# Ledger of designs, part 36: VHH binders against Protein GET4 (MDC12.19)

Target 1, 324 residues: Protein GET4 (MDC12.19), of Arabidopsis thaliana (Mouse-ear cress) (q6gkv1)
Amino acid sequence: MSRERIKRELPPVQEHIDKLRKVIEEGNYYGALQMYKSISARYVTAQRFSEALDILFSGACIELEHGLVNCGADLAILFVDTLVKAKSPCNDETLDRIRCIFKLFPRVPVPPHLVDVSDDEDVQNLQESLGEARSRVENLTSFLRAAIKWSAEFGGPRTGYPELHAMLGDYLYTECPELDMVRISRHFVRAEDPEKFASMLVNFMGRCYPGEDDLAIARAVLMYLSMGNMKDANFMMDEIKKQAETKNPELSESDLIQFISYLLETLQRDALPLFNMLRVKYKSSIDRDQLLNELLDEIAERFYGVQRKNPLQGMFGDIFKMMG
Below, E stands for the ipSAE of ESMFold2; O stands for the ipSAE of OpenDDE; V2 stands for 0.75 times the mean of E and O plus 0.25 times the DockQ between their complexes.

## First folded at step 16 (VHH; framework vhh_7b2m_4)

Design w7 (from v5 with E32W; at its last look DockQ between E and O 0.69; V2 from the best seeds 0.77)
Fold by ESMFold2, look of step 16:
Structure w7 (fold): chain B 324 residues (1-324), chain A 118 residues (1-118)
Amino acid sequence: as target 1 above (324 residues)
Amino acid sequence: EVQLVESGGGLVQAGGSLRLSCAASGFTFSEWAMGWYRQAPGKQRVVVATIYTGGSTKYSNSVKGRFTISRDNAKNTVYLQMNSLKPEDTAVYYCAAGMPWYIREDSWGQGTQVTVSS
């Protein structure tokens, strides 16, 4: 029961961390990984979560610093799992720990617009590089997805802590070899950083991906609107229009962009008939991507109370038919 | 290249006060937790106080209530106000960029001596 002895300045955890750092620096990375896991598990079993978290944080950082992404990510994911087991609150200290781990993941970007390669040796080298990038992205995503979920459960916003979304969206844009702008945009609209999102979209347009420029903008704006975020939706359109005047003048000729402009005006008013007429008038542009129709259904529900298709009802009906 | 320069150390009588400053450069200061650590002769360097990027603070039990860590992101500076100093506070005080359990080898200051006379 002696609290004074528990509060001594030289904790036993530091001695374990110093030993394990030495093991890693002597080259035994996998042995250290197993020791980190074993030692932290003993602390978790003893309900000494603070010590387990300290050990896992240190181990994740040190393994990543030495370039051991798989080992470091394994410990980072276990760190978040331990936060959940401990019911740890989403506070500044823990968010800074997660940010520290994130900063240690390698940044070796694969350009989104890969040049055609015809040589067999060049194809082999490219495939190996892409596989390594995919592995890094998968590891980072698993870590941050767990952290976002943890933050939503233990004191952060229901959609997850915004900075974690910003970190994941940014990493996906810069490091993922198969660029998925829908996935990236879903994180950025939750990141509370519309300036960075707009800058990223301008960068995307500058890479000359034919047929995706206006779709990427429309998805971003519609995603903000589906969340009820008129302010950031309007900011995005205003910023993109300014960039189109200087860098991408052909965007003003897009029917889809014109539709988005009218939609933003329409949603400021109780104008469901106009909303419906716009969807009919611009149907060919909207149908370029099924996601746009899904987002517009969500927008109609949020702004006008229109009941959308119930996916759960359709799922139950399909299950019954498959069973029969 | 991270550079941290401590100042404000010196000799003071027990019960007195000192204010340490740490000027930082070579990194985006506002994105980093900052801390003060101390090393008494023959002892391991230990954490004294940490200030996180969101502004929250954490103190070792031996200094809680007597020391206050603060930061000024506009000046890239972290401070340690040390009140009610005791002889056991005698140590070299180091500023660091990072958090307890992981601080990069090159993210330490050179230290400033604090000596508290009985």
Scores: ipSAE 0.724, ipTM 0.903, lowest interface PAE 0.8, mean pLDDT 85
Fold by OpenDDE, look of step 16:
Structure w7 (fold): chain B 324 residues (1-324), chain A 118 residues (1-118)
Amino acid sequence: as target 1 above (324 residues)
Amino acid sequence: EVQLVESGGGLVQAGGSLRLSCAASGFTFSEWAMGWYRQAPGKQRVVVATIYTGGSTKYSNSVKGRFTISRDNAKNTVYLQMNSLKPEDTAVYYCAAGMPWYIREDSWGQGTQVTVSS
């Protein structure tokens, strides 16, 4: 008598969501997390991906709304993983869900490092705050990185959905205690919003150490160029020039900025010799950051078909670009 | 604080039409999906239609082809055009910021009563 395992039909999602909400309301956030994971996994196993996604989305949002960043992030990541498993297309609904989750990540002002910490307790509190900020950033980064990858794979642009890059870049810029402008710029150049990126850079110029401003600008422009985006590269330079004329008139005197200006002009022409000449002429300024050379090599390859001497360097660069 | 004010409900005969409006405030309207929900007497609140930030729309099966959700971001208003109304559509209709399974701050307006007479 083959006990036909009555495939107990999974209950409606609403029942689970309601139950889980109660658990969270009771303050059992970790328990709820485990339940979300377990329940969603059951739906995934049953190939009921829509329901699984609903559960995970709900959980991520509720956890984040209650300030449980780690729990919410875990569920958010699992949400994206489930999208991948479901081969869910990059559409408005899913993007809005991701956006919703993103918006629920807390933004907490991080005290500037220079806070006159008067006593040991203050130092400790600051360290804790910084630690929490880092954790939040890491969690969000993991989530959005996954989302970017998903979007690239399932109907978005090859580099990922631009808005997701904008979101991640913005959050990194505003919430990360340690600014990684390279990482931030890599996202912004893929965000298809050069105006916002320019504004961010101008803002950064007001906050950065001397000598970092022209470098950041150069990186940004070269990153656009390395992607073959001459339009946004030019826009960026023009916009920055416009804004900097009033805020930092000395910026135009930077050799690196001059180099970038000439480079942009050169790339509009089939002028590889001139390109090379510029690299030589401004070598001292370019060598301030190895990344600039790498980007220039990429630009040379893209615009002039110059083969990279070390093909492996290109592969690693692409990998790092994907991991950033 | 999220504020939602629904309007446009009323009594209509079967086969008739109504247009609901929801005025939203207290948040950046254009950045949120908006939805219409309804709750019939003795029943659970259910999603009727959702309009996403990108302009795409999703409808429940019961209203598909009859209802149209739209939004005017300049007016911070979401609309629900209801055509070919049926007695089964009788409910209190609510507007919400968000999407199914997460409503922003769980904020609901007072709703607007729609009654469809046979």
Scores: ipSAE 0.855, ipTM 0.952, lowest interface PAE 0.5, mean pLDDT 91
ESMFold2 (binder alone), look of step 16: mean pLDDT 82; pTM 0.831

## First folded at step 17 (VHH; framework vhh_7b2m_4)

Design x1 (from w5 with E105K; at its last look DockQ between E and O 0.82; V2 from the best seeds 0.82)
Fold by OpenDDE, look of step 17:
Structure x1 (fold): chain B 324 residues (1-324), chain A 118 residues (1-118)
Amino acid sequence: as target 1 above (324 residues)
Amino acid sequence: EVQLVESGGGLVQAGGSLRLSCAASGFTFSEEAMGWYRQAPGKQRVVVATIYTGGSTKYSNSVKGRFTISRDNAKNTVYLQMNSLKPEDTAVYYCAAGLPWYIRKDSWGQGTQVTVSS
């Protein structure tokens, strides 16, 4: 008697969503999380991906709305994972959902400088706040990284959907207690918004330690160039020059900035010897950050076909760039 | 404060047409998906049409081919053109700012009555 497993028809999504909302409203956030996971998994198993996505989207948003960042993030990540399983195309609906989830991540001002907190209690509170901030950033990063990867795989640009990069870059810049400008810049160069990126860099120049401003600018321009994006590289440099003339007149005196200016001109003329000469001439400034050399090697390869001495370094660099 | 004000509802004969409008304020209209929902007497509120930020649209099966959702970002207004109306389309129609399955409580209009007579 083959127990025909009566494929119990899954109920309408609305019923689940309504029930789960009530659970959350009752304050059972973790219970709700488990229920969202369990219920969505059933729909996935049944290959009812649309409904699964609806449930997960709803859950992510509701959890985040209630300030449960970890729970909301888990569901958001699961939402993206389900997109991948469903082979969902990168479309307006999905992007709007991702955006909606993103907007619900809290933004909490973190004091940039360890205020001389004299009291042990204040120190502890600060540490806790910093820990929470880091956790939020990590959660969002995981979510958007997954989303970026999804978008690259299912109809977006090879590097991921530009707006998602902008979102991640912006959040990292504003919410991370420890600024990783390399990471931030890598996302902004892929965001296809050089104006916003320039504005961010100018903002950063006002906040950074001496000697970090020209490096950040150089890095940004070289990142564009390494991607073959001469247009945005030039735009960036021009915009920064325009803004810096008023805010930091000394920026133009930086050897590194001069190098970048000459480099941009050189790359327009297909002059490899000149390119090499510039690298030698400004070696001391370039060597301030090994990443600049790496980027210049990539630029040489891209613009002049110069083979890298260590091909393995290039492959690993690309992988790390994709994972970062 | 988010405000959504629906207009254009009324009584129409079967086969007729109506155009609903929803004027939005209190948020960046161009950055939000907009939707039309309807609630018939004794029934749950259901999504009718959604227009996303990118301009793409999605419709419920019951209204597909008959209704058209559109938006004018310059006017902060979303529209629902309803053609070939049927008695079963009789409901209170609500404008909402947001996406299906997550709409904030404050992101609903007051609704406009649409009555289709046989």
Scores: ipSAE 0.883, ipTM 0.965, lowest interface PAE 0.4, mean pLDDT 92
Fold by ESMFold2, look of step 17:
Structure x1 (fold): chain B 324 residues (1-324), chain A 118 residues (1-118)
Amino acid sequence: as target 1 above (324 residues)
Amino acid sequence: EVQLVESGGGLVQAGGSLRLSCAASGFTFSEEAMGWYRQAPGKQRVVVATIYTGGSTKYSNSVKGRFTISRDNAKNTVYLQMNSLKPEDTAVYYCAAGLPWYIRKDSWGQGTQVTVSS
């Protein structure tokens, strides 16, 4: 025969990854980033998405492992963009890859409350540390928000895959210097892990945020109810009441918590007049946070079919929740 | 500290079967993908099979239909059932915690030798 003997070959991806690992070992992290992008783009253009995804996954992990959060996040976001281009299904392999990338983001807690600062050097160091934490949180948020959207578009639940919400909520709670309990709670109610969410709220109560404890609990319960999730709403309330007996007995004195308890009983019945009466009776507590009224409107619509006063506002509100 | 201990290797004639086991510790086993890799003499280490946390599996083309990866989360153990063995399957087989294209250096076992005679 005139043909050349068949050669034993390595996968083309392996050759690229081996070369890129050497570039990183030489300390050229940004050069490696550009090579990851260039090589993966050639595979994407050729519609060889599996190979592009392998290269991007490897690159994101390796850059993050070396502490290059901006570089690694850039590749992680491009990995998710490539999943979308490939129409990749929300399957075990891809979810494990996203989890792997997530786990490589640094866990370097900056105390949410500033330590006593007495000189310019201490202030400068603290400000730089807070800026680094904000950057890490922004990078992770961009990555996981894209992943949540991808999962909703390609075979996951319409609200996004629950574990992705759990990962983002957990990272926001532990790593963000500015604690945004509304944002965090929106993710946890979609995480299908009410035990973890309850534990996080108990931890929040112990951090001495005056005037926020009952609001945080009420928002969490109302968010579950607005999704039609009576089971997790009741679990949350029961767990928090149990913890309050020993750790925060003042919580039982809150009119807002009393309202939530009555509301849970009311929603077990087709009792729209009672629902409306509770909203009037507890108006001063509900008005402490505009979001509570918005959630109650959603609850009324879901449980009793009450027409929203402004249908366009309801659609607008859903768009904001989707964007969060 | 991650520890992975492979066992079940040995000498077998072509067409035979072996079952490899990998006992894992030092991490939350049920939350990690696991894989079997092999390195033939003079060759690079390559993936053989992966089992993901959700239970789905993936195989290299050279072993598809002959090998089966499985896991027992209660025992922190991953297995590789190798059937219809061929001389070209001769290699050191390694268990790893993690995913193809990114395995941490400390997430490999020491390996178990599989030798398939003609």
Scores: ipSAE 0.755, ipTM 0.920, lowest interface PAE 0.7, mean pLDDT 86
ESMFold2 (binder alone), look of step 17: mean pLDDT 89; pTM 0.897

Design x2 (from w5 with T50V; at its last look DockQ between E and O 0.77; V2 from the best seeds 0.82)
Fold by ESMFold2, look of step 17:
Structure x2 (fold): chain B 324 residues (1-324), chain A 118 residues (1-118)
Amino acid sequence: as target 1 above (324 residues)
Amino acid sequence: EVQLVESGGGLVQAGGSLRLSCAASGFTFSEEAMGWYRQAPGKQRVVVAVIYTGGSTKYSNSVKGRFTISRDNAKNTVYLQMNSLKPEDTAVYYCAAGLPWYIREDSWGQGTQVTVSS
């Protein structure tokens, strides 16, 4: 028995995780958080990144499972920071770990009875629910922004791994009390899931935000086009037209949607003069949102080679010309 | 409810082969990593092999080159092909849905005994 010591048969990570699970079972969630951080830091300083990652992954999942969103998110963000320190590649194992952590963030439906609030206690309960939702969204956003950046730097696509964008876009749309459709759309166009993006936009149109439906669609289509993605841009427009007959009939009246339709046809051809003419004809619709002009400038550069105007470069260039 | 049912265990001579199967239900199989774990008498349960949702695999050093994990998403089944078996491979083998270091309590199979005799 003395020839084979028991400690040498257990992995060091398992011993720590077993101890931490006991601390959690005793209800000491914040003590466990500090232990997760301390133990993982010792592995990081020893350059034993695999063990640090295992401990942080386990801790993030367990704290989130017990409803400790702030504690779990703290460990999830530290997990990603440790991936960066370790120069860990964007591989199946790590992506599955990130998805596992993401799935453990709570999703809290809005209670229907709280929308009819006349009681002071019910008003306070609603404000608490909204504050909790904002906190969860900020925690998840910090985690997934870090993961997207990591994936782009360590072997994933330069725009970030598409599924991470899909997860963040979906969570922002479903769980954030204040919708930011530009931010949400920037993630969805990088998510390689145009069907889900179209379904989300159809759902958005049912929320009755006056004057925002055609802008949201135009932004989505122009964002795809600015990335050179004609296929998903056309899919989006086709899908929205199919579903708008029953859900948003006012789209047939929108000059902006008409512009987008003509633009898609124009970009199939070598027709820069037509592109320019469309921008003039629909200027009043395009000027409803400065972002549309910025996207159209990017589209012109990508499809026709038109150099984007640089106001500062033009100012300096004109000065040099006059001084020469 | 998650259910994982292992089969294919038994008694085999050293150097022999066995193929374990794990039939899964109660969850979206293709969206979960799957793994095989084993518990030898008097020891803790340890990971043997993992297959991730993207299809990549990972093995413990003690079985690398001898064991192969695979999955069939159409049949909701994960397999462990065990070749060149040694007496040290004697254990109860469990399949699990999830990842090492975080497996939900309800995501384990009941286990199948593998005994390798000299």
Scores: ipSAE 0.784, ipTM 0.931, lowest interface PAE 0.7, mean pLDDT 86
Fold by OpenDDE, look of step 17:
Structure x2 (fold): chain B 324 residues (1-324), chain A 118 residues (1-118)
Amino acid sequence: as target 1 above (324 residues)
Amino acid sequence: EVQLVESGGGLVQAGGSLRLSCAASGFTFSEEAMGWYRQAPGKQRVVVAVIYTGGSTKYSNSVKGRFTISRDNAKNTVYLQMNSLKPEDTAVYYCAAGLPWYIREDSWGQGTQVTVSS
């Protein structure tokens, strides 16, 4: 008697969503998380991906709205994972959902400078706050990284949907207690918004330590160039020059900035010898950051077909660039 | 404060047409998906049509081919063109700012009555 497993027809999504909302309203956030996971998994198993996504989206948003960042993030990540399983195309609906979830991540001002906190209690509180900030950033990063990867795989640009990069870059810049400008810049160069990126860099110039401003600018421009994006590289440089003339007149005196200016001109011409000469001439400034050399090697390869001496370094660099 | 004001509802004969409008304020209209929902007497509120920020649209099966959702970002207004109306379309129609399955309580309009007579 083959027990025909009566495929119990899964109930309408609305019933689940309503029930789960009540659970959250009762303050059982973790219980709700488990229920969201369990219920969505049932729909996934049944290949009812649309309903699963609805449930997960709802859960992510509601949890985040209630300030449960970890729970909301878990569901958001699961939402993206489910997109991948469903082979969902990168479309307006999904992007709007991702955006909606993103907007619900809290933004909490973190004091930039370790205020001379004289009291042990204040130090502890600060540490806790910093820890929480890091956790929030990590959660969001995980979510958007997954989303970026999804978008790249299912209809977006190879590097991921530009707006998602912008979102992640912006959040990293504003919410991370420790600024990683390399990481931030990598996302902004893929965001297809050089104006916003330039504005961010100008903002950063006002906040950074001496000697970091020209490096950040150089890095950004070289990142564009390494991607073959001469247009945005030039735009950025021009915009920064325009803004810096008023805010930091000394920026133009930087050897590194001069190098970048000459480099941009050189790359408009088939002038590999000149390119090499510039690298030699400004070697001391370039060597301030090994990443600049790496980027220049990539630029040489892209623009002039110069083969990298260590091909393995290039492969690992690309993988790390995709994972970062 | 988010404000959504529906208009254009009324009494219409079966086979007739109505155009609903929803004027929005209190948020960046172009950055939000907009939707029309309806609630018939004794029934739950259901999504009718959604227009996303990118301009794409989604419709419930019951209204596909008959209803058209559109938006004018310059006017902060979303529209629902309803053609070939049926008695079963009788409901209070609500405008909402946001996405299905997550709409804030303050992001609903007051609703407009649509009555389709046989």
Scores: ipSAE 0.885, ipTM 0.966, lowest interface PAE 0.4, mean pLDDT 92
ESMFold2 (binder alone), look of step 17: mean pLDDT 89; pTM 0.904

Design x3 (from w5 with T50S K58R; at its last look DockQ between E and O 0.02; V2 from the best seeds 0.00; counts 0 for: pae E 20.9 > 2, placed apart)
Fold by OpenDDE, look of step 17:
Structure x3 (fold): chain B 324 residues (1-324), chain A 118 residues (1-118)
Amino acid sequence: as target 1 above (324 residues)
Amino acid sequence: EVQLVESGGGLVQAGGSLRLSCAASGFTFSEEAMGWYRQAPGKQRVVVASIYTGGSTRYSNSVKGRFTISRDNAKNTVYLQMNSLKPEDTAVYYCAAGLPWYIREDSWGQGTQVTVSS
């Protein structure tokens, strides 16, 4: 007598969502998390992906709204994973959901200068705050990285949906205690908003240590160029020049900035010998950061077909770029 | 403060049409998805139609083909064109700012009564 496992019809999503909301309102956030995971998994198993996504979306938002970043992030990531399983296309609805979740991630000002902490208790508090900030950033990064990957796979640009890059770049810039400008720039160059990127860089120039400003600008421009985006590279340089003239007149005196200016002109003329001459002439400035050389090699390959001496370095670089 | 004000409700005969409007203020309208919901007597509030930031729309099965949700970002207004109305469409209709399954408590309108007579 083959007990036909009466496929118990899963109840309407509303019932679950209401129940789970009550659990959260009672303060049982972790219990709710487990319930969200368990219930959504049942819908996924039943190939009811739409309902699973609704549940996970609701859970992520509610948890985040209550300040439970870890729980909310877990559900947000699971939401994206479920999108992948469902092969959900990158559409307005899903993007709005991702945006909604993103907006619920807390933004907490982190004191910029550790220097004025005189008391042991203050130091400890600061460390804890920094730890929490790092955790928040990590959680958001994981979520948006997954979302970017999803968007690239299911109908977005190959590099991911530009707005998601903008979101991640912005959050990294504003919320990360330790600024990784390379990482931030990699997202902004893929965000298709050179104006915002330029503004961010100008802002950064006012906050950075001496010698970091021209490097950040150079990296940004070269990153655009390495992607074959001459238009945004030029736009950015022009915009920065306009803004810097008023804020930092010494920026134009930077050898690195001059190099970038000449490089942009050279690339428009398709002159490989001139390109090489510029690299030699400004070698000392370029060598301030190995990444600049790597980017220039990529630019050479893209614009002039110059083969990289170590093809393996290029492959690994691309993989790491995708994972970063 | 988020404000949503519905208008356009009333009494209509079966087969008739109504156009609901919701004027929004207190937030960046163009950056928020909007939706129409309805609650019939003794029933739960349910989503009728959603319009996303990109302009795409989604409808409940019960109103698909009869109702049209639209938005005017310049006027901060979302609309619900209701055609071929049925007695089953009788409900209080609510405008909301946000997405289905997560709408903030302060992001609901007061509602407008729609009554469809047989």
Scores: ipSAE 0.843, ipTM 0.950, lowest interface PAE 0.5, mean pLDDT 92
Fold by ESMFold2, look of step 17:
Structure x3 (fold): chain B 324 residues (1-324), chain A 118 residues (1-118)
Amino acid sequence: as target 1 above (324 residues)
Amino acid sequence: EVQLVESGGGLVQAGGSLRLSCAASGFTFSEEAMGWYRQAPGKQRVVVASIYTGGSTRYSNSVKGRFTISRDNAKNTVYLQMNSLKPEDTAVYYCAAGLPWYIREDSWGQGTQVTVSS
């Protein structure tokens, strides 16, 4: 009992949670942020990780609920950093907490027919909204990128837990003011949801980006193939052909789509000479996007054993592309 | 099918009070954030007040201290108590289901007109 009197005991975690909620309700959002950080650090130092995680989770949720995206994201990222320090396993309980935080990130529903852009005030409001959207996307990306990395290191798949990729891909497609279909596609091919990815690509074709439709489809199929995923590559082609015939009938006449169809047949056989011949025959289509050649090099290595001179370049390239 | 039906709008004198109701169906009401929005003629729809599943509320600065949002999960209904009304509060008021930064287009009500006379 004598040791008890010389040590300062940490309060119950619920006491901190209740106190900090009161600080938030009084409008002191930044003060609460600093208190969340300092209090969680005391629990981390004491190696009481479960309690630190409870405080950080509560803080991230409350700040996000009050619309304080920067503060909430900061705590969400610290929550993931604390999972790493605690060596917390990638299990459904922890994933559920990440899901809850994700659901609290903003989504902006501004239909074009409801925006008056004939006034200087309205133009300024739109530009501010776009800047805010970019900031929200960056905050969400930082959080989920950290979560994907954590999941890969502590019991999830090496490429990251599929649902986290789906969440990030969906958010990027729906909330980023400027579409980056390459980045979006890299997440969706790791999401284990080819139906949703195909539906998203069909939706993309409806956005009137002429000359981009066949490239987006080719990237998606080649990304699946570069991972060795013939099943989802074929599913994507079949689904796109079914859903896009009415919406984009000229797609079936694209030289690039024709190349992809022949490539899928070729990869089912030990036919490296044919693979090389197709790359030469369709060179002008393939050269429309440097990424297609990079993916084809990886496909050649995976299916036919053609070694690349710098094998680490492919691995680091994929990692950098996921991280942005 | 998500359905939201606003009621309780009308004509009221400046300084008066009005209580809006929004009856909700087609989703799990107790697990969804709710909000009130308004659109004045020729203006964009803007948030007025939000209430979250945990009971936390948020108000726009123009309304803070005068309006109170509340919910009754047993009746699937969200309310907006509007006190000290001003002519500037004249608008069509909508309720919506979801977080205020993420409202799906099919999650809006039809609206109820509030007119505050000078």
Scores: ipSAE 0.000, ipTM 0.108, lowest interface PAE 20.9, mean pLDDT 82
ESMFold2 (binder alone), look of step 17: mean pLDDT 88; pTM 0.898

